# VHH binders against q9vm92r272to629, part 42

Target 1, 358 residues: q9vm92r272to629
Amino acid sequence: LEERMAFIEDYQQTQARSLLLYVREHQPAELISENGTIFSTTLDFALGKVKKMVRHAEHYSLDDARIKPPTPAEIVENQTFMVQSTDVLKSNAKFKVSEKVMAEYARLAGLYLDQIESLRPDYRWDGSRNLWILKPGYQSRGIGIVIRSSLDDILQWTSNNQNKKYIVQKYIERPLLIYRTKFDIRQYMLLTITDTKVSIWTYRDCYLRFSSQEFTMDDLRESIHLTNNSVQKRYKNKTNRDSRLPKNNMWSLDQFKNYLRIMGAPDGSWSKTYNGFKQNLVAVVMASLDETELLQNAFELYGCDFMLDEHYNPILIEINSTPDLSPSTEITARICPMVLKDCIRVVVDLPKNPTAAT
Below, E stands for the ipSAE of ESMFold2; O stands for the ipSAE of OpenDDE; V2 stands for 0.75 times the mean of E and O plus 0.25 times the DockQ between their complexes.

## First folded at step 12 (VHH; framework vhh_4orz_3)

Design n36 (at its last look DockQ between E and O 0.48; V2 from the best seeds 0.48)
Fold by ESMFold2, look of step 12:
Structure n36 (fold): chain B 358 residues (1-358), chain A 125 residues (1-125)
Amino acid sequence: as target 1 above (358 residues)
Amino acid sequence: EVQLVESGGGLVQAGGSLRLFCAASGFTFDSYAMAWLRQAPGKRREWVAYITRGGSTDYADSVKDRFTISRDNAKNTVSLQMNSLKPEDTAIYFCAADTGWEVVYGTSPSDYNSWGQGTQVTVSS
C-alpha cells in the first residue's frame, strides 16, 4: 500500500511538472479563451506542488518513508487538479484568465522548472504527457511491456496482473531521434574481480538499434517505442521510411560517428557520450557493490542499453546480466563473437602476458 | 620475439599529410586490437586512435576527423592517415596492441601489451 501511495504521489508530482512544461512551451495567447473551462487555481496547485518538491530536494534528507494520509479536502483538491490538468494536456482545454495573467504564470512555470531541473537533472527528459512504462519484474526482451498515461489505467493494470511484479518507471519522452526514428545503443560492460579488487571495463565498440516506425507520442504501440531487436524483428519497416536508415534496423558505431560528422555535431560528441556511458556505469556498479557479496576470481559480462538526449548525453535504460549474444545481423555477427573473445583476453591472456609497461 | 616497427614519419608543413605504418611480427596480430599513441617532448604518452579486429575505430578529440586508423590483417600492419596536420601534432608516434576493452575503474596491470620503437613526426608552421 505504501508503495502504491508513493507512486500516486510521484504521478501527481509529474502531472504538475507536465502542466508547467506545457505552459512554458506555448504562447500565453494559445492557452486562454473567453470560453475556457480551466481556472487559474489549477496553475496555483501545480506551482505549489513543484515548490514543495524544490524544498524537499534542497534539504538533502529525502529518506522520509512516512506517508501521511491526505485529508478529505486534499483528496478533492488533488482530484480536481488531475481532472483539469488532464483536460489541458490531453484535450487542449483553455484557461479562463487574461493574457497578462497567463504570461505571469508562464514566467513562474519557467522559474520553478529551472529550479527543480537544477536539483534533479533527469527531470529534463520528461515531457508534458505524463507517460509511464510498465515492465514485468523478469527481463522479458520486450514481452509484456506497456506504456500508459492514465493513473487509473496503471493501477488497474497492476491489479489485473497482480501475480506479476511490475516495475513502473517514468517514460523518457524526449529521446534523441535519428531521421525521426527512436533508437538505443547497446554497450557492453565487463566486471572482473581478482584478489578482492574490482575492475570495471567498457567495450570500445557498440551498436545502435532502431524502431521500425517513425516516432510519435500520439501512438504508444511497441513497434514505435520498444527498440529491442526481439520486439522489432516482428514488424515491417514503414514503407516511406527515410532511406538513410538501415533496412535491418542496426547501425555500427562507425555509421553513427559518420552521422554525427554529417550533421555537424560538435567535435568530441562521441567522446562525450562514451565518457557519459563510463560515468553512468561506474556509478551504478559502485552503488550495487555495497550490497553485493563479491565472488573471488570472477567475471561477468553485461549488455547495457542507453538512449541519448538532444545534447548527446547518455540515458542509461537497462543493464542486462544475461545479454543475448546470438548474431541477428551482419553487425552483431561481427561484434558479439569479438566481445566474447576479448573477454577471454582480459580474464586469461592479459594476466599471463607480462609487458614492458611501467 | 615480439616486434612492432613504426615507419612513415618525417617533417611536414602545417596543413600537410603523412601516413604512418606499423609492421607487426612475433605474435598473432589479428587477435589483438591495435592503437596509436604519441609522446611530445616532456609530456606523457597520450592515446591517439584505436581499431578493433572488426574495424571499429575511435579517436582522441584533438585528432578526430583529421586522422584515420586502418589495419591490414593479411600484411600484419596498422596504418594512421594524418591529414590537416598542426604543429601540436609534433611527437613520436607509437603503435600498440590492446584487447578492445577499456578500464574505467580499478587498475589493470597493462592497458596495452606492447609498444613499438616509435617514429618521429614533426609539423612546422
Scores: ipSAE 0.343, ipTM 0.656, lowest interface PAE 1.3, mean pLDDT 79
Fold by OpenDDE, look of step 12:
Structure n36 (fold): chain B 358 residues (1-358), chain A 125 residues (1-125)
Amino acid sequence: as target 1 above (358 residues)
Amino acid sequence: EVQLVESGGGLVQAGGSLRLFCAASGFTFDSYAMAWLRQAPGKRREWVAYITRGGSTDYADSVKDRFTISRDNAKNTVSLQMNSLKPEDTAIYFCAADTGWEVVYGTSPSDYNSWGQGTQVTVSS
């Protein structure tokens, strides 16, 4: 129940940001009509919500699980806001305000969004569609993954599947694309525990996975939005997809680096990305250490999936224990055996011989 | 026992060149990536260059376009051509057999035990 409430709150906050983003990205004259059905109170509400978010981010952890139940009045206000904002975002409903007033709202929207995004840079990736991805908690390889926009749909989905624990995550609506196609990066991480000491290892080599279809937010099919090989192997590459993309929907790191050069990416772009991997993974692991009882003399290999933003900052989207290391493509046939072999060297050879090559 | 023997270091003026050499023994050389690291006084050891089993190379941004790493699997050797040297390049340079795993948190015995004695490179201004 608490988790559900927290999610609802996150969804509503996201909706508020989405509306303000929409307002920021459009001309005031395009958003208004004399016969408009949307009231200014909707904008006031959105601004208020984001303002509260800013305050919390400045003074409190947004991840604070101490969520208070909403009052009856708040429930009604939230409902009204959700209806009105949805009409704007999905049905292009217009505001019944003057152009001057709308311009001021746009200014404020920009101001508040900049503030919150400075505190929460990840919100820059959320877009304006308020989409969420639902993942089964114990399943891997993209099985049972769905993307939904409607709060009611999301709640209904989880209710109808009570036997399955679902993880609900904000969908990244504005990822970096390569030739108009979605991709992620599989990065391997090794955790070792020796003598009560935790060590985190990252593998220097990685690979990219592509969707078989061009990216579009107007179609939420898995073939477009999931990059897992287990999913994409079921689909044919679209004929209109860029010919420079690989047929097997994978790139090596060298191929990606070559792409960066071709595109004129700044020097050090990959280094930035890789360093970002390390930072993100360390942060996630450290955050989990307090919650997990660590076994002595243990190790675990993880497959970590990252997306990138337009500045080549990595976005961690998933950590998989016991990742698929099957040689399904030429790329994985090369890297997976190496990862395994090298993992053994670190875990087995090094402890036996501290002077062993690592 | 893994043995790495570095050579080729010395004193050079800024803008000069050196070629470092590393002879490896005690392990299957062609099954490992190789790397060069360096440690300046009072600083942590840092990665300089990396060469995969297949011969692909990567470099730290600080040495990119100036340094070139190469390997000879038949001779179990790895080399580092250093051009356009700068005072900031002054360090002890170490050769390492690399598994591809980089420790990003914690300590690795390899930081101390998997290296040779290193070779001193001094670049004068």
Scores: ipSAE 0.624, ipTM 0.851, lowest interface PAE 0.4, mean pLDDT 90
ESMFold2 (binder alone), look of step 12: mean pLDDT 81; pTM 0.830

Design n37 (at its last look DockQ between E and O 0.57; V2 from the best seeds 0.55)
Fold by OpenDDE, look of step 12:
Structure n37 (fold): chain B 358 residues (1-358), chain A 125 residues (1-125)
Amino acid sequence: as target 1 above (358 residues)
Amino acid sequence: EVQLVESGGGLVQAGGSLRLFCAASGFTFDSYAMAWLRQAPGKRREWVALITRGGSTDYADSVKDRFTISRDNAKNTVSLQMNSLKPEDTAIYFCAADTGWEVVWGTSPSDYNYWGQGTQVTVSS
């Protein structure tokens, strides 16, 4: 119940940001009409919500533990806002305000969004469609994953599937694309515990996975938005997809580096990305250590999936404790055996001989 | 016995070049990536360059476009061509066998690889 409430709050906050983003990205004259059905109070509400978010980010933790149940009045206000904002974002409803007033709202929207995004850079990736991805907690390989935009749909989905624990995450609506195609990076992480000491290892080699279809937010099909090989192997590559993309929907790291060179990416772009992997993974592991009983002489191999933003910053989207290491493609046939062999060297050979190569 | 023996270090003027060599024995050379690391006085050992079993290369940003790593599997050797050397490159350079895993947290580089004794590189201003 608490988690549900926290999610609803997060969804509504996201909606507020989405509306302001929409207002920021359009000309005031395009957003208004004499016959407009949307009131300025909707904008006031959105601004208020984002302002509150800024305050919390500056002075307070945004942790779920601090989320209080809404008052009846707040519930009504939120409902009204959700209806009005949805009409704007999905049905292109217009505001019944003057152009001058709308321009001021746009200015404020920009200001508040800049503030919150400076504190929460990840909000830059959220987009304006307020989409969420639902993943079964016990399943891997893209099975049972759905993307939804409606709060009611999301809640209904989770209610109808009570036997399945779902993880709900904000869908990244503005990822870095390669030739208009969605991709992620599979990075391997090894966690070892020796004498109650935790060591985190990252594999220097990784690979990219592509969707078989060009990316579009107008179609939420899994073939477009999921990159897992288990999902994509079921689909044919679209004929109009860029010919420079691989047929097997995977790139080696070298191929990616080559792409970066071709595109004129700044020097050190990959290093930035890789360092970002390390930082993110360390942060996640450290955050989880407080909650985990450490077993001595234990190890675990993880497959970590990252997306990138336009600045080549990595976004961690998933950590898999039992990553698929099957040689399903030429790329995985090469890297997976290496990863496994090298894991053995770290886990078995190193403890036996501290001078062993890892 | 595993052995890595570095050679080729010395004193060079800024802007000069050196070529380091590492001879490996006592293990299956072609099963390992090979790396060069360096340690400057008072600093931690840092990664410089890596060459995979297949010959792919990677470099630290500080040495990119100046250093070139290469390997000869038939001879069990790895080399580091260092061009446009800078005083900041002064360090003991170590050859290491690498499985491809990098320690991010909890272990130091000196604790997880086969290491040579190192060769001193000094770049004078």
Scores: ipSAE 0.567, ipTM 0.818, lowest interface PAE 0.4, mean pLDDT 90
Fold by ESMFold2, look of step 12:
Structure n37 (fold): chain B 358 residues (1-358), chain A 125 residues (1-125)
Amino acid sequence: as target 1 above (358 residues)
Amino acid sequence: EVQLVESGGGLVQAGGSLRLFCAASGFTFDSYAMAWLRQAPGKRREWVALITRGGSTDYADSVKDRFTISRDNAKNTVSLQMNSLKPEDTAIYFCAADTGWEVVWGTSPSDYNYWGQGTQVTVSS
């Protein structure tokens, strides 16, 4: 119950931010009508939700166990808000307020969104559609992953699939695109465990995986939104796809670096992105080591998937403990076997030659 | 035995150029990425440049656009062309064979499997 209530609260908070984003994106005159059906109380509720989020984030970290059962009045308020905000976001319902009042709400929306986004930079990745991705907790490579927007659908899905444990995560609605196409970056990570000491390594090479289709939020098909190779290899590229994208839907790191140069990315953009990969991976591994028993004198190879935002900041999507190292393109035919060979260079050859480094 | 032997170091005037060479033997050279590192007096050793097996290059910010790393797999050599040299480039320069991995946390003796003995580069003002 506690986890269900926490998700419902998170969904409602996201809906509030989605409404404020929608208001910020539009001119006040576009949002109002003399015959509008949506009252200012809907906006007041959204602003109040975000204001509370800002206060919690400014003063102390939130515990994900901050769940109290809502009062009957709170239940009614939340339900009313969800209905009215959905009418605005999905049915273009209009507010019954003056243009001057709407302009003030737009100013406040921008203010509160800027505040919460400065405290939670990941919120910059959200759009106005309140989309969530449901992943099977055990399986990887895109199998069984779905994207849903409706709270009821999400709750029913998890109830109907109880024999499998699902993870529900906020969908990244505004990823960096290359030629209007979604991609991710496969980055390998190696953990070496000697006695009770752990070392974390990132591979110096990586590759990009592209969707077979152009990105659109109007179609939630996996061929558009799930960039991992296990999913995309089942689809053919659209014929009107940008011709600068690779037919095999993969780029080498060199091809990406060339793209960054052509686009005029600042000097050192890749280095900053790669440093972000390292920081993200260290944080996740350190958090899990407190809960995990280590196998002495072992190594573990992981496939890590990242997206980027419009500022080339990395977004860690997934760490796969059983990465597919089978070559599927000329790019993976080179990198995948070499990842394995280079593991031996760390695990076997490096201990035999302990000279000082970097 | 594995050997990496650096050459081409010496004294050069500020603004001048040098080319360093590293001759490799005793291992499968074309299956390693290769790097140059340097150690200035009283400083820790720092990375300068890397060239992958396929010829892709990467550089430290301090040498970007002035230094060029290259390799010749037929001759088992890696080189570093150093242009527009500054007094702060004065260091012992080391050639190294890369593991393919970068340590980002923990205790590790090296990111590099094999090292040369180094060659001195001195840049006069």
Scores: ipSAE 0.518, ipTM 0.756, lowest interface PAE 1.0, mean pLDDT 82
ESMFold2 (binder alone), look of step 12: mean pLDDT 81; pTM 0.831

Design n38 (at its last look DockQ between E and O 0.60; V2 from the best seeds 0.56)
Fold by OpenDDE, look of step 12:
Structure n38 (fold): chain B 358 residues (1-358), chain A 125 residues (1-125)
Amino acid sequence: as target 1 above (358 residues)
Amino acid sequence: EVQLVESGGGLVQAGGSLRLFCAASGFTFDSYAMAWLRQAPGKRREWVAYITRSGSTDYADSVKDRFTISRDNAKNTVSLQMNSLKPEDTAIYFCAADTGWEVVYGESPSDYNYWGQGTQVTVSS
């Protein structure tokens, strides 16, 4: 129940940001009509909500555990806002305000969004459609993953599937694309525990996975929005997809680096990305240590999936224990055996040479 | 017995060039990534250059565009071409066989399987 409430709050906050983003990205004249059905109170509500988020981010933890249940009045207000904002975002409903007034709202929207995005850079990736991805808790290989936009649909989905523990995550609506196609990066992580000390290792090699279809937010099919091989192997590559993309929907790191060069990416773009991997993974592991029972003299291999933003910052989307290491493609046939063998070298061989300095 | 033997070090003037070599024996060379590291007096050993099994290369920012790492699997050798040398490049240079894994957190022994004894590079001003 608490988790549900926290999610609802997060969804509503996201909706507020989405509406303001929409207002920021359109000309005031495009958003208004004399016969408009949306009132300025909707914008006031959105601004107020984002302003609160800014305050909380500056002075307080945004931990969901600290969220108070809404009052009955707040519930009604939220419901009204959700209906009206949805009409704007999905049905192109217009505001019944003057152009001058709308321009001011747009200015304020920009201001507040900049503030919150400075404090929460991840909000830059959310887009304006308020989409969420639902993953089974026992998930492997993209099975049972759905993307939904409606709060009611999401809640109903999780309620109808109570036997399945679902993880609900904000869908990244503005990822970096390669030739108009969605991709992620599989990065391997090794955790070792020796004498109650945790060490985190990252593999220097990785690979990219592509969707078989061009990316579009107008179609939420898994063939477009999921990149894992277990899903994509079921689909044929679209004929109009860029011919420079691989047929097997995977790139090696070298191929990606080559792409970066071709595209004229800034020097050090990969280094930035890789460093970002390390930082993100360390942060996530550290955050989980308090919750995890550490086994002595143990190791575990993880497959970590990252998306990138337009600045080549990595976005961690998933960590998989016991990742799929099957040689399903030429790329995985090469890298997976290497990763496994090299894990053994770390766990077995390195301890035998304690005099080696790092 | 596993052995990495560095050569090619010496004294060079600033702006000069050196080429280091590392000869590997006693292990399956093509199964390892290779790296060059260096250690200056009073400083920690630092990574300089990396070359994967497939030949992909990476460099520390301090040596980028000046140094070039290459490998010859047929000869079990890795080399480091060093151009435009600076006094700051003065160090003992080590060749290492890499596990492919990098320690990003924690106290762990070296992330390299095998090390050479190193070769001294001195760049005079």
Scores: ipSAE 0.678, ipTM 0.850, lowest interface PAE 0.4, mean pLDDT 91
Fold by ESMFold2, look of step 13:
Formats: structure tokens, sequence, C-alpha cells
Structure n38 (fold): chain B 358 residues (1-358), chain A 125 residues (1-125)
């Protein structure tokens, strides 16, 4: 129940930000009508919600993080906001205010969005659609994953699938695209535990996996949005797909580096991205170690999936404890055996035969 | 059994070029990532260039766009083309073999399994 209430609050906060993003995206004249049905109080509510989020973030969570039940008045206000904002975002409903008043709301929307995004940089990845991805709690290799935008649909979906534990995560609406196509990056990580010490390793080579279809937010099908190879291998590539994309939907790291050069990415963009992989993975592992018992003289190989934002910053999507290492393409036929052979060297060879110092 | 032998070092004027070679024997060369490192007098070794088993490359900022690392798995060699040499490039250059795994947290065993004996590069102004 507490998790459900926390999600509902997250959803409502995201709806407020979505409305402000929509307002920022449009000219004030496009948002108003003499016969508009949307009250300015809807904008006041969204601004107030984001202002509270800024205040909370600036004070390092001085307030109790416990979720408190809303008052009856707050319930009505929230419901009114959700109905009105949905009409704007989904149905292009117009505000009944003057253009002068709408312009002032647009200015405030930009101001508050800039404030919260400076404190929560991950919010820059959001769009105006309030999309959430629902994943089964077990490892499904992309099976059973759905993307939904409606709060009621999300709550109904999780109720209808009570035998499964679903994880609900905010969907990243602004991923970096290559030739209009969504991709992720498979990065391998190795944990070794030797003499009660933990070491974290990253593999310096990786590969990209592409969707078979062009990216669009107007269609939430898995063939567009789930870049897992197990999902994409079931689909044919779109017939008018950019010819520069690989037929087997995978790129080597060298192909990606060449793409970065062609696009004029800043010098060192790959080094920045890879360093970000390292930083993200160390942070996640160290956060997890509080609750684990270390098994002496053990190792574990992980497959880590990243997306990038438009500035080539890494976005960690998933860490898989049972990564697929089967050769499914020319790319994986080369990389996956190397990962395993090099893993054996780390585990077996290095402690027994140190390199000579010269 | 294992041997890495550097060659191609020497004396060169600033702005000049050299090409270093590293011949490998006694181990499965195509199973290792390869690197060049250098050590100036009185300094610690520093990384210069790295090439994975698949041929992906990376460079230290101080040599980027001036140096090029390459490998020939059929001949068990790695090379370093050094252009636009500067006096600060003066060092003993070492060839090393590494796995594709980089330690990013915790204690590392040696970063490299095997090392050469080095070749001297001296750049005069």
Amino acid sequence: as target 1 above (358 residues)
Amino acid sequence: EVQLVESGGGLVQAGGSLRLFCAASGFTFDSYAMAWLRQAPGKRREWVAYITRSGSTDYADSVKDRFTISRDNAKNTVSLQMNSLKPEDTAIYFCAADTGWEVVYGESPSDYNYWGQGTQVTVSS
C-alpha cells in the first residue's frame, strides 16, 4: 500500500512537470481559446507542485520522507488537476486566459523547470507524456514488459497480474537516437571477491543493440521500444529504414566511435561516456553491498544495459546477473568469447603470475 | 616462455616521427589487449595508448591525434606511430599485454600480465 501511494505521488508530480513541459514547448497563443475549458488554477497547481519539489530537494530531505494521507480537499484538488491536465496533454484542450496571462505562466513554467532540473538532472530525460515502463520482477528477457501512460491503466495492470511482482519505472522519453532509431549499449561488469576484498571491473569493449523500427512516442509497441535482442530477433526491420543502420541491429564499439566522429561529437565523448558507465556501476554495487554477505573467492559476471542522452551522458537501465553470451550476430560471436576468456584470466591467472615491472 | 620485445626507439628532433614495434611470443597474443606505456627519468610509468583484442583504441590526452596504436594478430605485433614528437615525449616506452577488463574499484592485481623491457625514445629540441 505504501509503495502504491508513493507511486501515485510520483505520477502526480510527473504529470505536473509534463504539463509545464508542454506549456514550454508551445507558443502562448497556441494554448488559449476564448472558449477554452481549462482553468488557470490547473497551472497554479502544477507550478505549486514543482515549487514544493524544489524546496524539498534544496533542504536535503529535512522533511520526513514518510507518505502522508491527503486531506479530502487535497483529493478533490488532485483529481481536478489530473482531469484538466490530461485534457490539455491528450486532447489539446485550451486555456481560458488572455495571451498576456498565458505568457506569464509560460515564463514561470520555464523558471521552475530549470530549477528542478538543476537539482534533479535525470528529470531532463522526461517528456510531456508521463510514460511508465512496467517490468516483471523476475528475469523475463523482455517478455511481459509494457509501457503505459494512464494512472488507472497502470494500477489496473498491476492488480490484474497479482501473481507477478511488477517493477514500475519512469520511461525515458528523450533517449539519444541514431538515425531516428532507439538503441542501448551492452556493457559487461565483473565482480571479484578475493581475500574478503571486493573488486569491480568493467570491460573496455561493448556493443550497441538497435530497435528494428524507427522511434516514435505515438506507438508504444515493443518492436520500437525494447532493444533487447531476445525481443528484436522476432521482428523484421522496417522496409524504409535508414540504410546506415546495421541489418543485424548491432554495432561494434568502433562503429559507434566512428558515428560520434561523423556527428562532430566533442573530443573525448566516448571517454566521458565510458567513465560514466564506471561511475554508475560502482555506485550501484556499493549501494548494494550494505545488505549482502560476501562469499570469499567468488566472482560474478553481469550484463549492464545503458542508454545515452543527447549529450552522450550514460543512463543505466538494467544490470543482468545472467547475461546472454551466446553468439547471435557477427558482433556477439567476436565479443562474447573474448569476455569469457578474459574473465578466466582475471579470476585464475593474474594472482598466480604477476607481470614483470620494467 | 613469455616475451615482449620493443624496437624502433632512438633519437629524433622535435616535430619528427618514430614508429615503435612490439613483437610478442610465448603466449596467446590474440587473447590479450595491448598497451604502450612510458616512463620519463625519475617519474612513474604512465599509460600512453591501448588497443583491445577487437581493435578499439584509446589514448592519453597528452598524445591524442599525434600517436596511433595498431596491432597485427597474424604477426603477433603491436605498433605505435608517433608523430609531431615533443621533448616531453622523451621516455622509455614499454609494450604490455592486458585483458579487456579494467579494475575500477578495489585493489588491482598488476594492470598488465606481461611487460617488455622497453625502448628509449629521446626527443631533442
Scores: ipSAE 0.445, ipTM 0.711, lowest interface PAE 0.8, mean pLDDT 81
ESMFold2, look of step 12: ipSAE 0.422; ipTM 0.683
ESMFold2 (binder alone), look of step 12: mean pLDDT 80; pTM 0.819
ESMFold2 (binder alone), look of step 13: mean pLDDT 80; pTM 0.822
OpenDDE, look of step 13: ipSAE 0.642; ipTM 0.828

Design n39 (at its last look DockQ between E and O 0.55; V2 from the best seeds 0.57)
Fold by ESMFold2, look of step 12:
Structure n39 (fold): chain B 358 residues (1-358), chain A 125 residues (1-125)
Amino acid sequence: as target 1 above (358 residues)
Amino acid sequence: EVQLVESGGGLVQAGGSLRLFCAASGFTFDSYAMAWLRQAPGKRREWVALIYRGGSTDYADSVKDRFTISRDNAKNTVSLQMNSLKPEDTAIYFCAADTGWEVVYGTSPSDYNHWGQGTQVTVSS
């Protein structure tokens, strides 16, 4: 119940931000009509919700209001807001206010969004569609993953599939695209534990995996949105796909660096991205170690999946503790054996040669 | 016995060029990525360039477009062509065999399995 209440609160907060993002993305005149059905109280509610989120983020409160059940009045207010905001976002319903009033709401939306995005930088990746990805908790390798937008659909899906213990995560609506196609980056990480001390290593090489179809938010099919090799190998590339994309749906890091140069990306864009990988992975591992008993003299290889935003900032999607190292393309046939050989260089050969220095 | 031996260092005027060489023996050279690092007086050792097994390369921002790393697997050598040298390039330059991994947290002693003794490069104004 507590998890369900927390998710419902997250969804409602996301809907408020989605409405404000929609307002920021449009000219005030596009949002209004004399025959509009949406009143300004919907905007007041969204602004209030985001202001409350800013207050909580600034205070770093240990209180978790998302666990507390809403009052009957709060339930009615939330339901009214959800109906009205959905009409705006999905049915293009218009506000019944003057253009001058709408412009003031747009100014306030921008201010409040800037405030919360400065405190929660990951919120800048959200769009106005309030999409969530549902992943089964069992070892599924992409099987059974769905993307949904409706709160009722999400709650019903998880209730109907309780044996799979679904995990619900916010879907990244604004990923960087290459030739209008979604991709992710497989980055390897090695964790070594010696004398109860942990060391975190990132591999110097990586590779990209592309979907077989062009990206669109209007079609939530796995062939568009799930870049996992286990998913994409079941699909044939769409005939109108950009011919500059690889037929085997993989790029080496060198191919990606060449793309960045061709597109005129700022000098050092890859270095910025890679440094972001390092920072993200250290943060996640260190947070996890508080919950983990360290095993003496152990190591573990992880496959880490990242997306990028349009400014080349990394977005950590998943850390896989059992990465597939089977060759599937020319790229994995080279990289995967070398990852294993280079693990031996860290785990076995470095301890044997104590004269090495950083 | 594993050995990396640097050569080609010396004194050069600002704007000039030098070519450094590194000869490797006692290990399977072609299975390692190879790096050049440098240590200026009073400073920590810093990475300069890396060449992967397949020949692709990476450079530190401070040397990009001025330095070129290359390797010859048949001769077990790595070289560093240094052009448009500046006084801040003055350092001892080291050749190293890379593990393929970067330590990003922890107490591990090195990213590198093997090191050379270094060669001095001095760039006068």
Scores: ipSAE 0.555, ipTM 0.793, lowest interface PAE 0.9, mean pLDDT 83
Fold by OpenDDE, look of step 12:
Parts: C-alpha cells; structure tokens; sequence
Structure n39 (fold): chain B 358 residues (1-358), chain A 125 residues (1-125)
C-alpha cells in the first residue's frame, strides 16, 4: 500500500514535469485558444508540484517514508490536474489564457525544470509521455514486460496480476539512439565477499544490444522498446532499419568505439561512459548493503544493463543476478566464455595465491 | 611462482621516449591479457595499456596515441613504447597479467592482478 502510494505520487510528479516540459518546448501561441478548455490553474498546479520537488531535493529526501496519504481535497485537485494535463499532452487541448500569460508560464516552466534537473539529472530522460515499464520481479529476459502510460492501466495491471510481484520503473523516453534504433549495453559486474569485505569488480569488455526495429514512441511494442536477445530473436529486422546496424543486433565494444569515432564523439567518450558504469554500480551496491546479510567467501556475477544519454552518461536500467551467458550470437560466444573464465581467476586463483596463476 | 620483471625505466626529458620491458614466468602467458599500470606518488594505481590474448590493444585516454603496448608470446614478454612523454607520466610502472576484471571498490589495486616490482619512470619538465 505504501509502495502504491509512493508510485502514485511519483507518477503525478512526473506528469507535472511532463506538462511543464511540453509548455517549454512549444510556442505560446501554439498552446492557447479562445476556445481553450484548459485552465491556468492546471499550470499553477504543475509549477507548484515541481517547486515542491525542488525544495525536497535540496533539503529533504524524496524517499517513500515521507509520502503521506493525500487529503480529500488533494485527491480532487490531483484528479483534476491529471485529467487536464492528459488532455493537453495526449489530445492537444489548448489553454484558455492570453499569449502574454502563456509566455510567462513557459518562462517559469523553464526555470523550475532547470532547477529540478540540476538536482535530478535523470529527469532529463523522462520525456513528456509519462511512460512506465512494468517488470515481473521473478522473471528475467524480458518476459512479461509491459509499457504503460495510464495510471489506471498500471494500477489495474498490478491488481490483476496480484500473484506476481511487479517492479515499476520510469521508462526512459529520450535515450541515445544509434541510427534511430534503441540500444543498451551489457556490462558485467562481479561482487566478492572475503573476510566480511565486499569488493566490486567491473569487466573491461562489454557489448551492445539493439532493437530489431527503429525507435518510435508512437508504438510501444516490445520489438521496438526492448533490447534483450531473448525478445529480439523472435522478430525480424525491419527492412527500413539502417543497414549499418548489425544483423544479429549486437555490437562488440570495439565496434561501438569505432562508431563513436565515425560520429565524431569527443575524445574520452567511452572512458566517461565506463567510469559512469563504475560509479553507478558502486552506488547501487552500497545502497543495498545495508539491507543484505553478507556471506563469507562468496561471489556473484551480475549482468548490468545500461542505456546512454546524448552526453554518453550511462543510465542503469537493470541488474541481473543470473545473467544469460549462452553463446547465442557471435558476440556473446566470444565474451561470455571469457567472462566466466576470468571470473574463476578472480574468485579462485587470486585468493589462493596472489602470486600463482592458473 | 609467478614472476614479472619490469625494466627500461629511467629519467627522461619531456617530449622524450622510453621503452619498458616485462619478462614473465611462472604462468601460462598466452592465456592472459597483459597490462601496464602506473602509480604516481600519492595517487591510486591506474590502468595504462592492455593487450588482449588475441593481440588487440586498449589504452587509457591519457596515453592514447603516445604509448604502444606489444607482446611476444614466444618469449613471454610484454613491452610498452612510450613517446612524447610528459611530466604527468612520472610514476612507477607495473607489468600485470590482467584477468579482465577491474577492481572498483573494496580491494586494494595492488592485489587484483599479478604484477612485478615495477620500474620508475621520471619525466622532467
């Protein structure tokens, strides 16, 4: 129940940001009409919500523990806002305000969004469609994953599948694309526990996975928005997809580096990305340690999936405790055995004798 | 016993060149990637260059296009040609058998790979 409430709050906050983003990205004259059906109070509400978010990010934690049940009045206000904002974002409803007033709202929207995005850079990736991805907690390989935009749909989905624990995450609506195609990076992480000390290892090699279809937000099918090989192997590559993309929907790190060179990416772009992997993974692991009992002389291999933004910053989207290491493609046939072999070297050979190699 | 012996270090002026050499024994050399690492005073040991089993190479951005790593599997040796040296390249350079895994947290950088005693490289301004 608490988690549900927290999600609803997050969804509504996201909606507010989405509306302001929409207002920022359009000309005031395009957003208004004498016969407009949207009231200025909707914009006031959105601005207020984002302003609160800024305050919380500056001074308080936005943790679920701080989420309180809304008052009846707040419920009504939220409902009204959701209806009005949805009409704007999905049905192109117009505001019944003057151009001058709308311009001021646009200015404020920009100001508040810049503030919150400076504190929460991840909000830059959210887009304006307020999409969420639902993942079964017990399943892997993209099975049962759905993307939804409607709060009611999301809540209904989780209710109808009560026997299944779902993880709900904000869908990244503005990812870096390669040749108009969605991709992620599979990065391996090794955790070792020795003498009650946790060590985090990252593998220097990684690979990219592509969707078989060109990316579009107008179609939410899994073939477009999921990159898992288990999902994509079921689909044929679209004929209109760029011919420079791999047929097997995977790139090696070298191929990616070559692409970066071709595209004229700044020097050090990969290093930036890789360093970002390390930072993100350390942060996530440290955050989880407080909740986990440490086993002695243990290790675990993880497959970590990252997307990138336009600045090649990594976005962690998933950590898999039992990553698929099958040689399903030429790329995985090469890297997976290597990862396994090298994992054994770290967990078995090094602890036994740091000066012995097998 | 794994043994890595580095050589070739010394004092050089900025813009100069050095060639480091590492002789490896006590392990199956061709089954490992080989790396050069360096540690400057007061700094953490950092990765410099890597040569994979297949001969592919990778470099830290700071040394890219200036340094070249090579290996001779028949002789169990790895080399680092360093050109256009800079004062910031001053460090102890270590040869290591690389497992492909980089320690990010928890383990000392000195303990994650097999490495030698190192060779001092000093670049004067």
Amino acid sequence: as target 1 above (358 residues)
Amino acid sequence: EVQLVESGGGLVQAGGSLRLFCAASGFTFDSYAMAWLRQAPGKRREWVALIYRGGSTDYADSVKDRFTISRDNAKNTVSLQMNSLKPEDTAIYFCAADTGWEVVYGTSPSDYNHWGQGTQVTVSS
Scores: ipSAE 0.603, ipTM 0.827, lowest interface PAE 0.4, mean pLDDT 90
ESMFold2 (binder alone), look of step 12: mean pLDDT 80; pTM 0.818

